# Ledger of designs, part 2: VH-VL binders against q3irt2

Target 1, 202 residues: q3irt2
Amino acid sequence: MGERTGVIVAGGQSTRMGDVDKTVVDVAGVPLVRRVANRLLAVVDHLVVNCRRDQQERLAAALEGLSPTFAVDEVPDRGPTAGIMTGLSTVETPYAAVVAADMPYLDPELLEYLFERADSHDAAVPRPEEWFEPLHAVYRPEPMAEACAEALEAADARIITPLSSLDHIVIERDAIVEHGSLRSFESVDTPEDLERARERLS

## First folded at step 3 (VH-VL)

Design f2 (framework fv_daratumumab)
Fold by ESMFold2-Fast, scan of step 3:
Structure f2 (fold): chain C 202 residues (1-202), chain A 120 residues (1-120), chain B 107 residues (1-107)
Amino acid sequence: as target 1 above (202 residues)
Amino acid sequence: EVQLLESGGGLVQPGGSLRLSCAVSGFTFSSYYMSWVRQAPGKGLEWVSAISGSGGYTYYADSVKGRFTISRDNSKNTLYLQMNSLRAEDTAVYFCARGGKYQLLYFDYWGQGTLVTVSS
Amino acid sequence: EIVLTQSPATLSLSPGERATLSCRASQSVSTYLAWYQQKPGQAPRLLIYDASNRATGIPARFSGSGSGTDFTLTISSLEPEDFAVYYCQQRSNSPKTFGQGTKVEIK
């Protein structure tokens, strides 16, 4: 088909910034999640936002005009596996990019490359350093959502569990550097990260 | 161009079952969410159920969950609603409605509806 | 679930008059609200989506406005065929919910 969906997983805790929802924090005049959404929409046609129910109103305000579909977690704090499952459950395009809500340097060129590499596979998951980046990956929605559901039913919330059951390809550091920016994976987790982002994006 | 045509409505006793069908034409059926929306006599609209274009995802209103099953046959361009354990409060006109491409959004095309009456 | 409350329940007007219909949400739905028209014995028809966009084929006399919790449907000059029941619907949250309707009747 050619149409693509982007899923932003926004329901995670941001304990390093205290009791503040970092997804809607202002970064040089634009909410953090909106910077992510704007970059994601450079390569996708449809936007889905996975979030907690208490976040939905402020996320809707931050994303006004972008027509997001909300995929609200029934049970919060079940980790990224549950967030990915919930987010992908409304997606029917052949492939979807899944990204975290706190990555303001998200690189559309790298996302484009991940869609290309995912072709004919269930997933393309980057590994820029020692760990997989499952919240910066491209998936076939139905196989991934089903694998996540099965892992959660088995009381195994580790993201590696659903990935290991899929025909996935790993995108190693060398390929990432060749086709995009490593800054794509930088998240805003601390006040220092936020100040840096405000300087870079002003 | 876009057409939705419901069938299968009728009179059924409480506790009984009924299967509704909706035949569609004029668009790529497999790309669209489809829904059933009902309207009790003299009342407003109530969303009942939705199914994704692939059929892989189904959604139900709390009032019908466990009793109704939505399904589709993309090779026949037909949507179904299997209704079991019917109650008097299920009496309504049931509309087939197109829910959006790859996402469940608004209902831009509707069938004319089929009446389901649950009565002894 | 989000509850949508429409007012007034019934609006009695003459052809040529302006109709203003309100829909209030129990919590913010941003601009993710639609309006439908239902004539007696017919299926609903989508009029307005995402608060202010007219659906295909809908006459210019129909307009929508609002954001957050307060929304308005305006019919600038009622035609005979506009006497119908109007429903609002939100897509912000699941389940998708409708208002109870506003009946626009003659006199």
Scores: ipSAE 0.000, ipTM 0.465, lowest interface PAE 15.6, mean pLDDT 87

Design s14 (framework fv_belrestotug)
Fold by ESMFold2-Fast, scan of step 3:
Structure s14 (fold): chain C 202 residues (1-202), chain A 120 residues (1-120), chain B 108 residues (1-108)
Amino acid sequence: as target 1 above (202 residues)
Amino acid sequence: QVQLVQSGAEVKKPGASVKVSCKASGYSFTSYYMHWVRQAPGQGLEWMGVINPSGGYTSYAQKFQGRVTLTRDTSTSTVYMELSSLRSEDTAVYYCARGGKYQLLYFDYWGQGTTVTVSS
Amino acid sequence: EIVLTQSPGTLSLSPGERATLSCRASQSVSSTYLAWYQQKPGQAPRLLIYGASSRATGIPDRFSGSGSGTDFTLTISRLEPEDFAVYYCQQYGSSPRTFGGGTKVEIK
């Protein structure tokens, strides 16, 4: 019922494969980031793209027609804490989903569930295995951005630091499997991942 | 319009403390970091520290660690800089300056400055 | 800490002339985190340029910034009487934020 924003974090080191920007690489006729955006827009009303300044023009081309708001990182390659902070700082809705730019199997059903679980909390963060998935989570924008900014100012870029200061709920594996696909967390990081995605999404 | 208004000039003896205020208006006070920068007579600008008015988190330059304390009052949209154990070398104009929202940014608006003179 | 060295210390010019001010960093600074400020006697600094080359709101187009790595430049294409002031470069990419020593642009 309320408005939602989706934030795609695209400014990381892993956005390059063999000297190309991975986020705009073609996956069966559609750029990687556009596949993520299309799936995200099934559950959100507004799109924000966090990126490096050098990526902005090519990301605008890849997302043509979707009218994204760009949140440019002032410091490139500072890890997910900085990307989350920059992206969320532009959000004006009560909650936002934050996803990585390289997750072409992003599950809208799981994202819907994360929005539901985040209600009345600062964050809903999945833990499908041993580690938290902070680039596949729902946050209250202002508390999370503030916590990330404080961690970065203290030179502590670990994502657990801002999460520890927030009223967050952990979505464990059993709940994830009940409400969505574990493939939602699958990223394209290698040429083998890319070829697999091209075959699956053709 | 964005405006930062600082308290008036202070004259202090060595060993004393001074507390300078900076009242913000024309924007969402808790959405922007507030920095403090000083300038000794005829010298350049020196960064002292920053406060996040939302949560009250502070970070200080090592040179001032232990002597400077930044605080804020959200009800009055005011940031305070308190400098203790004053020395003659602390004689300077002290500025508050608005930083970016949640990230490392430049200082887009500055207070008019507060002259602090430390003399025996 | 990153040390910024500005040169020349003083630049004596007449209205209508071009001013070129240098800022050199002791270690590489991303152009994203370099700003320039103008300060007139008895006044607070005023933001001119951020991100090495982006003009701040209300700043005339005669002011331009350029550079990367360790070498940055502020250019004033045609000095107006109101441009005679002290100019400071600043890096905001690491703590502590540091400023150059300033370049005084004076009329002569």
Scores: ipSAE 0.018, ipTM 0.611, lowest interface PAE 7.4, mean pLDDT 88

